# Miniprotein binders against q5uxb8, part 8

Target 1, 222 residues: q5uxb8
Amino acid sequence: MPDAVRRCPEDGFFEGDTCPVCDGAGTHILDGARRRQLSKFVSGALRHFPEDAGIEVDKAGWTGFDALRVAVERQYDWADAAALAGVIATDPKGRFERTGVGNEAGITTAGGRVRAAYGHSVDVTLDGTDDPVPATLYHGTAPRNVDSIREAGLKPMSRQTVHLSESAAAAREVGRRHAADPVVFVVDATAMQSDDRRIVKRGTETYTTDRVSPVYLSLLEK
Key: E = the ipSAE of ESMFold2; O = the ipSAE of OpenDDE; V2 = 0.75 times the mean of E and O plus 0.25 times the DockQ between their complexes.

## First folded at step 4 (miniprotein)

Design Fa (at its last look DockQ between E and O 0.15; V2 from the best seeds 0.00; counts 0 for: pae E 5.2 > 1.5, pTM E .714 < .8, placed apart)
Fold by ESMFold2, look of step 6:
Structure Fa (fold): chain B 222 residues (1-222), chain A 95 residues (1-95)
Amino acid sequence: as target 1 above (222 residues)
Amino acid sequence: MKKVEIWVVIETDDPEVLKEAIEILKRVAEELAKELGLKVEYDVIIEGNKVYVFIEIEGVDEELAKKLAEEIAKELKKLAEKKGVKVLYDVEIEE
């Protein structure tokens, strides 16, 4: 069960009992059960059934925050703007992106646009940011995938893009989703960009590309 | 420990069949989870002739999670064929 979502008036939404910035308790927004329900509905609505949820997503996958708020309020009598903002701001899986509110994305309960960061089954083209890409990126995976990745490279499966991590530690965390002793590939992002392969930052430590040919991959030792 | 997350949309032109399909899906998920001693949680959203079902099964290892995903997909396919309902689904295995 995920932690509850709380709100600090100065620092915005956080999960758990204590604000990571000010150490204050904040105010309660959602318990863990409702957080889970709302996050699944929002993720599904953005990725799979926007029309049925009563929202419209544009070609880049964006919908208005206020339109999404109306949709969640219709579906759950306990949901409101703070609940929606909190779920988006604290999502531990990086499923949501919010823009159009400047530096207030983790604080404001109104305005801007929201999209799912990956996993759409509707026809969207995700736009990334132009933030600098590190020279080296990483991909964590199960040991059983090593041979196929060495031969064919990294290709998207159930997502539109290949996901890469900014650090080996982050890649190991991702890889642990699939195996107890994950393997990390090192990705030569500089070489990829020199060969006109596009890499886009999607969050704090996550980057995406459409594929990684084997020539850019090597295994991380230890 | 892994979890299996399932998203399902059930659509039919017959309201009685729609209600029956929801109950079958819930029973299948709950029976599989109880048979294996696992916790299942679900949420159901009804809108017109469509039902959205979200199911989470926790406490599985990777091999069992893949087998559950396969079995649930097979049961959804059987449900669609047996009851004449349109079924869309996505099954995801998470750590």
Scores: ipSAE 0.119, ipTM 0.543, lowest interface PAE 5.2, mean pLDDT 77
Fold by OpenDDE base, look of step 6:
Structure Fa (fold): chain B 222 residues (1-222), chain A 95 residues (1-95)
Amino acid sequence: as target 1 above (222 residues)
Amino acid sequence: MKKVEIWVVIETDDPEVLKEAIEILKRVAEELAKELGLKVEYDVIIEGNKVYVFIEIEGVDEELAKKLAEEIAKELKKLAEKKGVKVLYDVEIEE
């Protein structure tokens, strides 16, 4: 089970028994079981079932914190604004983004917007064309990233989305920006789309997606 | 150690089929985990004619995590075909 969520009045939400900033005990917000349950629900609501959860997400995946709070309070009688804010602020995987609350984002229990950082199955239309996606796409990267990609898949780095290429040659060219001898991953785009994973054409040879799970990836052999 | 996280969405207008689909999914996940000596946890959210199943499998290495996800995906496709239900899923492998 995950650690409990606590709140320091000065330093905000934290996991465990001691504030990592001031060594204070803080106030108990959620036990590990409720933290896990609420985190799953919030992740699901933001990624997979916003309508069923009673929230709306915009094209960028954003919903209002207060709207999400209402959905959470409807789902769980023990959940409140502090519980939601705590789950968002202490997520170890960086699954959530919160904005519009200034420098107090880790402390505030009201206002701003929330989204899932990745893993959406819902049509969060990033401005993209409805152009057909090829059955196979490619991703060029440095050899040093192979193990991480096999393990965790393709995740957005400096970009909000993973960039995929239409050809192995184009992927190698992208990879050459990062290494002299780039490696190319093959992406099963058909399988991704069949699993309702959105892939959007952005340019002549560029496609974008939120994330590519390792199950859709294979290393292109030389 | 790696963790496999799977979200599954099952959609059907028949509540009995929905129940059966969930039970099959749980059994498949548990059987695969047992074969590999892994810990399985799951949560279920029911909304109308849809069920959202979250499956978490812990204690795998990278290669086994991928294999497990592939096997679950394969069984989900079979379930969809056999029961005539819409099945969507998302798989994440994390530390």
Scores: ipSAE 0.112, ipTM 0.588, lowest interface PAE 2.1, mean pLDDT 78
Fold by ESMFold2-Fast, scan of step 5:
Structure Fa (fold): chain B 222 residues (1-222), chain A 95 residues (1-95)
Amino acid sequence: as target 1 above (222 residues)
Amino acid sequence: MKKVEIWVVIETDDPEVLKEAIEILKRVAEELAKELGLKVEYDVIIEGNKVYVFIEIEGVDEELAKKLAEEIAKELKKLAEKKGVKVLYDVEIEE
């Protein structure tokens, strides 16, 4: 059984009994059983039965938060905008992505769009997100690959797409799959997008692209 | 090892249909446990004209988990297309 969802007026939604920031008890939003029910309904509505839920999901998997709220309120008389926002904000499995609300995704009960996160979708094509792509992205690799990458750029190889990280630290961790002391490339994502090269957000910290030309790459010298 | 988590809601105005649905889902869970040697747990909640079922299948490798999830989602989608019974579902693969 999942933990209950509660809300701190200053710090937003949290799971369990105590706010991790201020140690306050907050206000009760959902018990564990209702949290589980609502989470499964939202996941299924986004992935399997949008028409039955009365929502429209675009080809990238997005639906409006307010449309999803109406569907939720129709399904459960105990659920409201706070219950929906809380389930999305506190999901420990990362099943949901919300965009269009800036830094208020953990607090706001209105606005934005919601979709099933990458890796949990079985029947939706994830074409992209409206969230701004960071100006700089990172790619971790084995030192032996440096010369090849400088000459030919980053190619998808076995992964079918090139995976990019939001931070140098995250890229270094990914690079540890290839070498004990990986090297990090800095990717000029702004220049790539200005040249109509597509970069797609896949999850909270991961981005993909088809290929990265050497002109967009430099080594992180740290 | 992975696990497959299934959530399903069956809604109908006919109490006998709800009863039959519960019996079928329990039997399916028991057959999966017996035939495939898997650990299967389930919860059934009845609220008015709706029955909510949670089924968790443990001890599956990634290949079997994916096949089970896809096949179960496909069968639930077929059931949802039948008249007189509303079926909502979700199937997820968990660590």
Scores: ipSAE 0.311, ipTM 0.700, lowest interface PAE 2.6, mean pLDDT 77
ESMFold2 (binder alone), alone request of step 4: mean pLDDT 73; pTM 0.648
ESMFold2 (binder alone), look of step 6: mean pLDDT 73; pTM 0.652

Design Fb
Fold by ESMFold2-Fast, scan of step 5:
Structure Fb (fold): chain B 222 residues (1-222), chain A 95 residues (1-95)
Amino acid sequence: as target 1 above (222 residues)
Amino acid sequence: MKKVEIWLVIETDDPEVLKEAIEIIKRVAEELAKELGLKVEVDVIIEGNKVYIFIEIEGVDEELAKKVAEEFAKELKKLAEKKGVKVLVDVEIEE
């Protein structure tokens, strides 16, 4: 159960009983149970059921704060702009991003845009059939990376895993995030699995692995 | 404490299949809570022919959260194959 949300007039929203900046008690906004309920609704509406919640989310995941407030007020008679702003400002899981309000995101009860922050997550899609790992997967990258990949293979950046696509087209689209004219590597997933290299389905047409040795890679001409 | 959030979206035109899917998911959540000694909370939102299920698990690290997500995926795959329902699973892992 999360802590209650309170509001300090000078320092903004905080969790628990005491403002971390001024040690004041502030004003009560939400108890822990309602904070949890509202946080789940907001997260779900942004990520899973925006249409059913009555909000519109753009291609980048953003919705207006005021539109989200209207949806929240329709869902819960006890919730208002302060409850919504407080939940977003004090979320310990970092589930939400708010922009367009400058340095007032922790204080203001109006304006800006909100979206779900997609941290490190696992996505699984089931279509009612047995979908094994495809024999061939793909990786899109900038042309400047070709020589290093041929020499050393595909390696994770820091703690990230290597992301592989189910189709050359999907891999090319991913590569476009890094270069205007990306190239695509073909990955021999069958050979990798035969060599006990683990490949995990993480979402629609997306797979991850720890690394891909050069022996499993070839450059797609297209 | 570390937490994992799982959203399940189940779609079918058969209300009995939706009810069975909900019971399977709750059962899996309860079994995992008991076997691992974890706090598991389940909330269900029913809208027409869709069910949105939110599962929150406390006291897990990233590796255990992945295993939990895999177990739900395994049971949901069985459900999808037997009942022909569409299932979407989204998991958020708090490090």
Scores: ipSAE 0.068, ipTM 0.465, lowest interface PAE 5.3, mean pLDDT 73
ESMFold2 (binder alone), alone request of step 4: mean pLDDT 69; pTM 0.602

Design G1
Fold by ESMFold2-Fast, scan of step 5:
Order: sequence, then structure tokens, then C-alpha cells
Structure G1 (fold): chain B 222 residues (1-222), chain A 95 residues (1-95)
Amino acid sequence: as target 1 above (222 residues)
Amino acid sequence: MKKVKIKVTIETDDPEVLKEAILIVAEVAWELARELGLRVFVVVRIEGNKVEVTIEIEGVDEELAKKVAEEIAKELKKLAEKKGVKVEVEVEIEE
């Protein structure tokens, strides 16, 4: 079940119980069950049944936000413009793209256009035993972690496993979630597997392992 | 414990549609795993314009596996009607 959607009047929509910017409680918009239900309907309407939902999607996949809101309100008596905007703004899979609303604080309940977007995250364990693990994998991190990683390697710490990316670009993008200027470590996956260290594919471009010893690591840009 | 395999074969000439189909299958498997607290393994193989997705589930019986396959087929049928994609779904029980 996804987290509830709440709204901070200053910082916009967020998921969970507290605003990530101001630590305020905000106003409740949608519980997890209704968030999931509405998200499925919106995704389906944009991708599979726009005509049945009463919206028009152009050749590029776009529909008006306000037209989509009318469709949502027709489908669910508990949903409104804030519920729709919140679902779109907080979608963890990145299934939706919205344009035409400028550079506001990340909060808007009217205007613009919406379309289905390709999501890059897969929340299901992928067992890639039929595909070989790439010879080289990558790990993006904040510069402040470099000395610790060089001394002790990569450890799960706040997660059950260490996450590795298939490309330097993907690793840098992951690292950007924690630092504006992330650094990338190169992982010698071939050497790890030769030493019977287990690496498992756990996403479209994501791999996991228990830990990575410093002997398998090097900095991409030193 | 028995493993149940659900094999989904998707064929289309549109790479964007292949990506959408993979995401749809992953979302259904993700929801099943979260709701039931079960181990789910998804293996994706892309061969040109064909994608084969194998979903392995531990701790489920044939009836639940069939329901999962039906939900996947239902979501992919909507995509097929919209984008012209060919879909096949098979359920297989392994010891």
C-alpha cells in the first residue's frame, strides 16, 4: 500500500505524515488505498481507455488537466482537483508528466496538460540469472562519503543491500538524490563473482549485493 | 515449497510499447508481493521486438497464480487494443 498524500500550503504535495521541507503535518488529501485506486484509474485512462473515461488524448499523449479532473470527479465522489494533482505530483514510479504550469512551488490544482510517462523504477525483485551480470557496475554517492568508502567499502547501512547501477550515468542520477555533485565508484563485478560474491539483478538497470570490499572499487573521476 | 511460473510473451515493433508492457507486468507483480507478503521474482528477456517476462511466485497455489495471470492479461489486453501488440500468457507449476 502506498503512503497517504498530504498538502503543505507553502511547499506543495508530499507523501507520508510530515512535509520534507518544513516538517509540518499539512492537510490530509488522500489515504493510501484511495491514492492507489485513483492512480490506477488515471494511468488506465491515459494509456488504455481515454474514450471510455471521456477524455481526449492527442497524438503525443496529452490531455488537459481540467478535462482529466472532470473524468476523475465523475468516477469517484471522494476525488477532487487536489487529489488528482497530488497523485500526479507524488507518483513514486514517475508514470505521469505534467506541463504548462510554470515554475511554481510544486503545487497546482488547475491548468496545464498531463500525459502518461515511462517510469524507470521496478519495485519487484528481478532475478536475472538468465542474463549475465555486467563485468562493470557503478555506485553513485555524495563526495563526503568517498573517504569512508575507500576505507571500508560499500555497506548497506540504511538499506538491507548495496545498490549498484548498470551505467555511470544511471549511478550519477541516483547519486543526485543525495548531492548536487555526486561522484561515481566503478565496481569490478567480474572480480567479485570470481571470488564467489553474489550480485543479483533487482530492477531494469539495478543490481544488489550484500557489500563491496574496497579491493573491487575505484573512483571514476579522481 | 512449490514454485509457480507465469510466462508472459509480448511482441511489438515499438520500443516504447515494450517498456510500457514491462512496467505494467512489474506493477501487477509488485502489488501482489506487497498485499500478500510473498516472494516474487521477475525475469525479463528482450529479444528484438519480443519480450518474455517470467514471474516466479513461492507460497501460492494454482488458483491464485491463475488470478495473477488473468490480471496481467487484462492490463496487457488494454495496451494491445491501443498500440497493436501481441500478448500470450502461460501458467506453469514447478516442483
Scores: ipSAE 0.000, ipTM 0.139, lowest interface PAE 14.7, mean pLDDT 70
ESMFold2 (binder alone), alone request of step 4: mean pLDDT 71; pTM 0.626

Design J1
Amino acid sequence: SGEKEVEIEASSIEEAIEKAKEVLEKGYDVHIRVRVDSEEEALRVAEAIWRVARELNVRVFVVIKDGTVHVHVRAEEKEG
ESMFold2 (binder alone), alone request of step 4: mean pLDDT 68; pTM 0.576

Design J2
Fold by ESMFold2-Fast, scan of step 5:
Structure J2 (fold): chain B 222 residues (1-222), chain A 80 residues (1-80)
Amino acid sequence: as target 1 above (222 residues)
Amino acid sequence: SGEKEVEIEASSIEEAIEKALEVLEKGYDVHIRVRVDSEEEALRLAEAIWRLARELNVRVFVVIKDGTVHIHLRAEEKEG
C-alpha cells in the first residue's frame, strides 16, 4: 500500500505524515487504499481506456485536467479535484505529467493538461496511412464454442482468417450462419493494434486478423 | 470451476479487482457481479475492465447477461 496523501497550504501535496518542506502535518486528502484505487484508474484512463472513461486525448496523449476530474468524479463518489491533483503530484512512479499551470502543478486543483508519461496502449505517434480500424470490433459464434474461445482465443479454420465485424448486430448476423442463437464476443481492437497485432480491413465492413488472444475478448450475452 | 470460485459484490471495478487479488493469490477464482442499467453501460464497463486487467496482468473473462456484468478473474504468471 502507498502512503496517504496530505496537503500543506503553503507547499502543496505530499505523501506520508509530514510535509518535506515545513515539517507540518497538513490536512488529510486521501488514505493509502483510495490513493491506490484512484491512481490505477487515472493511469488506466490515460494509457489504456480514455474513450471508456469519457475523456479525449490528443495525438501527444494530453487531456484537460478538468475533463479528467469529471471522469474521476463519475467513477468514485469520494473523489474530487484535490484527490486527483494529489495523486498526480505525489506519484512515486512518475506516471503522470501536468502542464499549463506554471510552477503550481504540486498545489493547484484546477486547470492545465495531464498525460501519462509512459506506458500508453493508445497510439500517439504514427505517420503511416492505414485503412481505418474501429477501436472495438465484434465476433459472432455458436454458443458451443464459448469454452474453447475462453481458453485459447479466436483461431482461424483451415485457410481462413478470423473475421471481425464493426457492430454487435453485424456479428450476430454472421454468427447465424453457424447457429440459430449465436453469441457475440467484443474485441478490444485498440489494445490489439497497440500490441502490434495486425488487423486488416477486407471488403466494406469486414476486418480480418490471424488470431485473437483471450486477453482482448469479452462475451456479450443477451 | 464453480466450487473453487469466491463471489465478490462490488460498487467499483478497481476496488473489486484489488480485493480479488488476495483471493487469487490463494488459488481461488473470483466472480464479481455488477448491475447495470443498459447494454451500452455494460459494454463500457467491460471495456474498462479488460484494459485495467491487462495493466495488472490478471486474466479476465466478462459475461454480460440479464442486466448484470459478470467478471471472472484469475492471476497469471508474467511472460518474460
Scores: ipSAE 0.000, ipTM 0.256, lowest interface PAE 14.9, mean pLDDT 74
ESMFold2 (binder alone), alone request of step 4: mean pLDDT 72; pTM 0.651

Design J3
Amino acid sequence: SGEKEIEIEASSIEEAIEKALEVLEKGYDLHIRIRVDSEEEALRFAEAIWRLARELGVRVFVVIKDGTVHVHIRAEEKEG
ESMFold2 (binder alone), alone request of step 4: mean pLDDT 67; pTM 0.560

Design J4
Amino acid sequence: SGEKEVEIEASSIEEALEKALEILEKGYDVHIRVRVDSEEEALRLILAIWRIARELGVRVFVVIKDGTVHIHFRAEEKEG
ESMFold2 (binder alone), alone request of step 4: mean pLDDT 73; pTM 0.671

Design J5
Amino acid sequence: MEEKTITIEADSPEELLEKALELLKEGYDVTIEFRAKDEEEALRFAEKLWRLARELGVRVFVVIKDGTIEVTITPEEREE
ESMFold2 (binder alone), alone request of step 4: mean pLDDT 65; pTM 0.522

Design K2
Amino acid sequence: SEEPDKVLDARGLSPEEALELAKKALEELEPGEVLEVIADDLEAAEEIWRWARELGVRVFVVIKTEDGKTVYHILIEKLEE
ESMFold2 (binder alone), alone request of step 4: mean pLDDT 85; pTM 0.829

Design K3
Amino acid sequence: SEEPDKVLDLTGLSPEEALELAKKALEELEPGEVLEVIADSEEEALRLAEEIWRFARELGVRVFVVIKDGVYHILIEKLEE
ESMFold2 (binder alone), alone request of step 4: mean pLDDT 78; pTM 0.735

Design K4
Amino acid sequence: SEEEIKPDKVLDARGLSPEEALELAKKALEELEPGEVLEVIADDLEAAEEIWRWARELGVRVFVVIKDGVYHILIEKLEE
ESMFold2 (binder alone), alone request of step 4: mean pLDDT 82; pTM 0.803

Design K6
Amino acid sequence: SEEEIKPDKVLDARGLSPEEALELAKKALEELEPGEVLEVIADDPLAALEIWRWARELGVRVFVVIKDGVYHILIEKLEE
ESMFold2 (binder alone), alone request of step 4: mean pLDDT 81; pTM 0.784

Design K7
Amino acid sequence: SEEPDKVLDARGLSPEEALELAKKALEELEPGEVLEVLTDDPEEALRLAEEIWRWARELGHRVFVVIKDGVFHILIEKLEE
ESMFold2 (binder alone), alone request of step 4: mean pLDDT 79; pTM 0.765

Design N1
Amino acid sequence: SGEKEVVIEASSIEEAIEKALEVLEKGYDVVILVRVDSEEEALRLAEAIWRVARELNVRVFVVIKDGTVTVVVRATDSPEEAKKILEELAKELEEK
ESMFold2 (binder alone), alone request of step 4: mean pLDDT 60; pTM 0.459

Design N2
Amino acid sequence: SGEKEVVIEASSIEEAIEKALEVLEKGYDVVILVRVDSEEEALRLAEAIWRVARELNVRVFVVIKDGTVTVVVKGDPEEAKKILEELAKELEEK
ESMFold2 (binder alone), alone request of step 4: mean pLDDT 63; pTM 0.518

Design N3
Amino acid sequence: MEEKTIVIEADSPEELLEKALELLKEGYDVVILFRAKDEEEALRFAEKLWRLARELGVRVFVVIKDGTIEVVITATDSPEEAKKILEELAKELEEK
ESMFold2 (binder alone), alone request of step 4: mean pLDDT 59; pTM 0.463

Design T10
Fold by ESMFold2-Fast, scan of step 5:
Structure T10 (fold): chain B 222 residues (1-222), chain A 81 residues (1-81)
Amino acid sequence: as target 1 above (222 residues)
Amino acid sequence: SPEELDELAWLILDLAYAAEFLIEEGDPEKVERLAEKIEELAEAAERLKEEGDPERAEELIEAVEKLAEKIKELAELLKEG
């Protein structure tokens, strides 16, 4: 079950009980059950059933935030712009990308465009963004995968790319889908880019690449 | 790789949730298309058997095939109701 979504008036949306920036309690937006329900609908609408959800996505997968809000409000009488913005801003899996709102993506309840960062079943070409790539990225996984990754590196699924996280904490959260106590690999993104390996930003704290060879990987020690 | 299998499993679950929503909306053609996509992902899991964890791959393929069959049956009921 996911944590509740709350809103700090100064720092924006956060998950759990306390703002990670100011330690304030903030204002309640969504409980965990409604957060899960809304997140599944938004994810599905962007990836699998945009027309049935009443939204239009362009060839790159983008839809207007306001159009998505209207669809959400039609689906759930308890959901509003703050609920939608909060779900997008706090998504631990990095499923959503929001653009057109500058540095306000974590706090604004209006404007911009939204797309799924990955996982489409519809034909969408993801061009990515020109946002800078951090020097270090992270990959969370189950402990049983360590030996395979050390030997062969990280490889894409047949219709997907390799997903990397911006922080060790985000990678660990992604890894919790696979194990209660996941391990985290550190990715030398600077070395990868120096060797002409492409890494592209896809959504919040999420980056993609076609593969990561073992030479760029090291296991993060607890 | 085991990592690829885990990622595939999550994608299949996302498609299952999408199918449930479309069943409630009453769109049997879209539901049937999603079941076909789920079956394609089962084929991807099968290709990973020899390069990853074959036991986990087999469990995933069996679960996915049963899920796709159930979704197709529900789509047929929608067409006839």
Scores: ipSAE 0.014, ipTM 0.429, lowest interface PAE 7.1, mean pLDDT 75
ESMFold2 (binder alone), alone request of step 4: mean pLDDT 72; pTM 0.581

## First folded at step 5 (miniprotein)

Design A3
Fold by ESMFold2-Fast, scan of step 5:
Structure A3 (fold): chain B 222 residues (1-222), chain A 80 residues (1-80)
Amino acid sequence: as target 1 above (222 residues)
Amino acid sequence: MKKVKITVVAEDRPGLLKEIWEVLRKHGLRVFVVIKEEGNKVEVTIEVRGVDEEQLEKALEELKKLPGVKVEVEVEIEEK
């Protein structure tokens, strides 16, 4: 059973009882049972039964956030835009992608497009979907970010997704854009995929994912 | 507070890091891992926080059984 979804006015949606950023209690959005119920419906509507849910999914799997909200509100009288945004923002399995809202995906209750990151039984083509993912991936970053990453993991900052490299060398080169002496994290991609966290190959030696929990991370020292 | 540092030294081989992670995850240890590569050797430093003594003992037993690894344990005490 998943934890409840709550909302912090400053920091956005979170799961459990306490905001991970400010330690505040926030405002209750969904209990665990309703969170599970809504997540299952949204996942199914995007992957398996969009027509039955009354939404249109394009060839790349996208539907408008507002169209999905209308479908959710028709299905459940207790669900609203905040409930939908919260389920998407806090999904521990990384089932959903949201675009068109910049870095506000963890906070905003309006705008953008939503798709399922994986698992479609409907006719959808995702970029790099069927390419094999290496057992380990890498992320280069500035040394000042190490403590934050140890505690909270990798989160999308200015991008909507976390970018991962196929090799430590490639990750270090990406990291040099942000620091002269970058550090590299090793990502347990096999464990992530076993936990239903989607990783997508987007180009040569480049992969994306929604976030990386600290449990999948190790620091590479050289 | 109390933390435990485990150092694993082994020849670099395919699957080593995965095997180490699987043991740590199986026994529910909260860890931060640092990997240092030195030629054909790998030194994996594992910092364990909020340690359960029974789970730690079981994890150490399994880590020591991995092929080609040497395991060292250090207890560090931090003042509040």
Scores: ipSAE 0.018, ipTM 0.572, lowest interface PAE 6.8, mean pLDDT 77

Design B3
Fold by ESMFold2-Fast, scan of step 5:
Structure B3 (fold): chain B 222 residues (1-222), chain A 80 residues (1-80)
Amino acid sequence: as target 1 above (222 residues)
Amino acid sequence: SKVRVTVEVDGKKYEFEVEVDSPEEALKIIEEVWKLARELGLRVFVVIKDGKVRVEVRGIDPETAKELAEEIKKILEKEG
């Protein structure tokens, strides 16, 4: 059973009993059972049955957040914009992408577009956005992984793709989920694109690629 | 001006000692070294740890390696 979804007015949505930023209790949004029900419906609507759910997805899989909210409210009398935003923001499996809300995707209950990050059975081309890829990207990891990454590169260990951050600070924060003192790999995205390696923007300020050869990496340790 | 360079005999690894005061300075060094490497048609792996910069490169001759080391030294002296 997944953890409940709660909301901190200042720090946004979180899972469990305490805000990871301020240690406050926040406000209850969804219990674990309803979180699971809503997550399965949203995932299915985006991947498998958009027409049946009453939403339209474009060629890249995107639908408006508001249209998805209306579909959710038709399906469940207990669900609202906060429930939808919370499910998307706290998904540990990275099933959802939300764009058009800047850095507020973890906080805001309005605006933007949503798509499933993977797993479609409908005709969708997930080629990302036309937004330019930064010349340099970053990957935070535990120090224990350094030797294997230097030898084999970055590979999607438990994910379909390798996730890259837009800044060293963001990569370090991602790495802190796995180690107290994470290190940051610096990725030569310019060289990767020159070699026809595909990098796509997924949601807000996150980029994905299928793998990163050691030849494109450098390391920042402190 | 606290830059020291060590060139490995096999011509594939170079070590520099430089004091880096911030993450921003470290990233700037990495980007400048990458720009130089791209201009020379090379791929390099840069490690910055404890104020030391190590540059690893594959498949170059010793003369090209020495030239790369001198150009990197100039970058570090400018940014350091």
Scores: ipSAE 0.022, ipTM 0.546, lowest interface PAE 6.2, mean pLDDT 77

Design Dd
Fold by ESMFold2-Fast, scan of step 5:
Structure Dd (fold): chain B 222 residues (1-222), chain A 85 residues (1-85)
Amino acid sequence: as target 1 above (222 residues)
Amino acid sequence: SELEKRIKELEELLKELAEKLGLPEPEVEIVSVEGDEENPKVRVEVTIGGKVIAVAFGSSVEWAKRLAALEALEKLEEKLKELEK
């Protein structure tokens, strides 16, 4: 059984009993059973049966968050925008992508577009998925995150997937969003792919993956 | 109207919060109006420095703007709290 989904007013949706950022209890959104049920429906609708769910998926796999919310509310009388947003934000398998709401889709209950990150049986062409992945990728972050990353790896907290950059410079630029003086982790993408971990190209110099174990990570030293 | 007054107040709050964070002035933009006149679907985006930070949909321009502004405000407030730890 998956953990319950709760909401922290400051940090957004989280799974379990305690907010991983502020240590607060937050408010209840979904129990584990309903979370599993809703997750299965949403992933199925995006990958396998969009027409049956009453949503339209474009060529790149995207549907509007509001359209998906209507489909969810139609399917389950207990589900609402918060339940949908929470399921997407906290998915441990990184099944969903959300765009059009900035980098922290884990907080908002409205707007944007949603797609399945993988696993489609419908006619969808994901951006750049047939392009080769570089042997080395990079992740920029705030210095305060270094210890937790070394211990637990890279995981999506309020995002669906972990974002990686093609160059250290690009990673530093991304990291500047979170800190004035960011640090950069080096990711052994070759080792990840040898271990059947998926890495997908999403745009110029940008790649996504579900999570990165500490075994694939090292700090970029000067 | 009451709604327009609330939107203006939210836009002013967004500007103040962005300034405190050292960010460019936020822009609230109507991106598209879809559907028919009876059931319009209005998309509004809030951008800072050319980056979209919030998106909302509404049955009117006013409701879509309010939702987008509230979402953007929440995100900037969280960012400010993070910095003040």
Scores: ipSAE 0.000, ipTM 0.070, lowest interface PAE 23.3, mean pLDDT 75

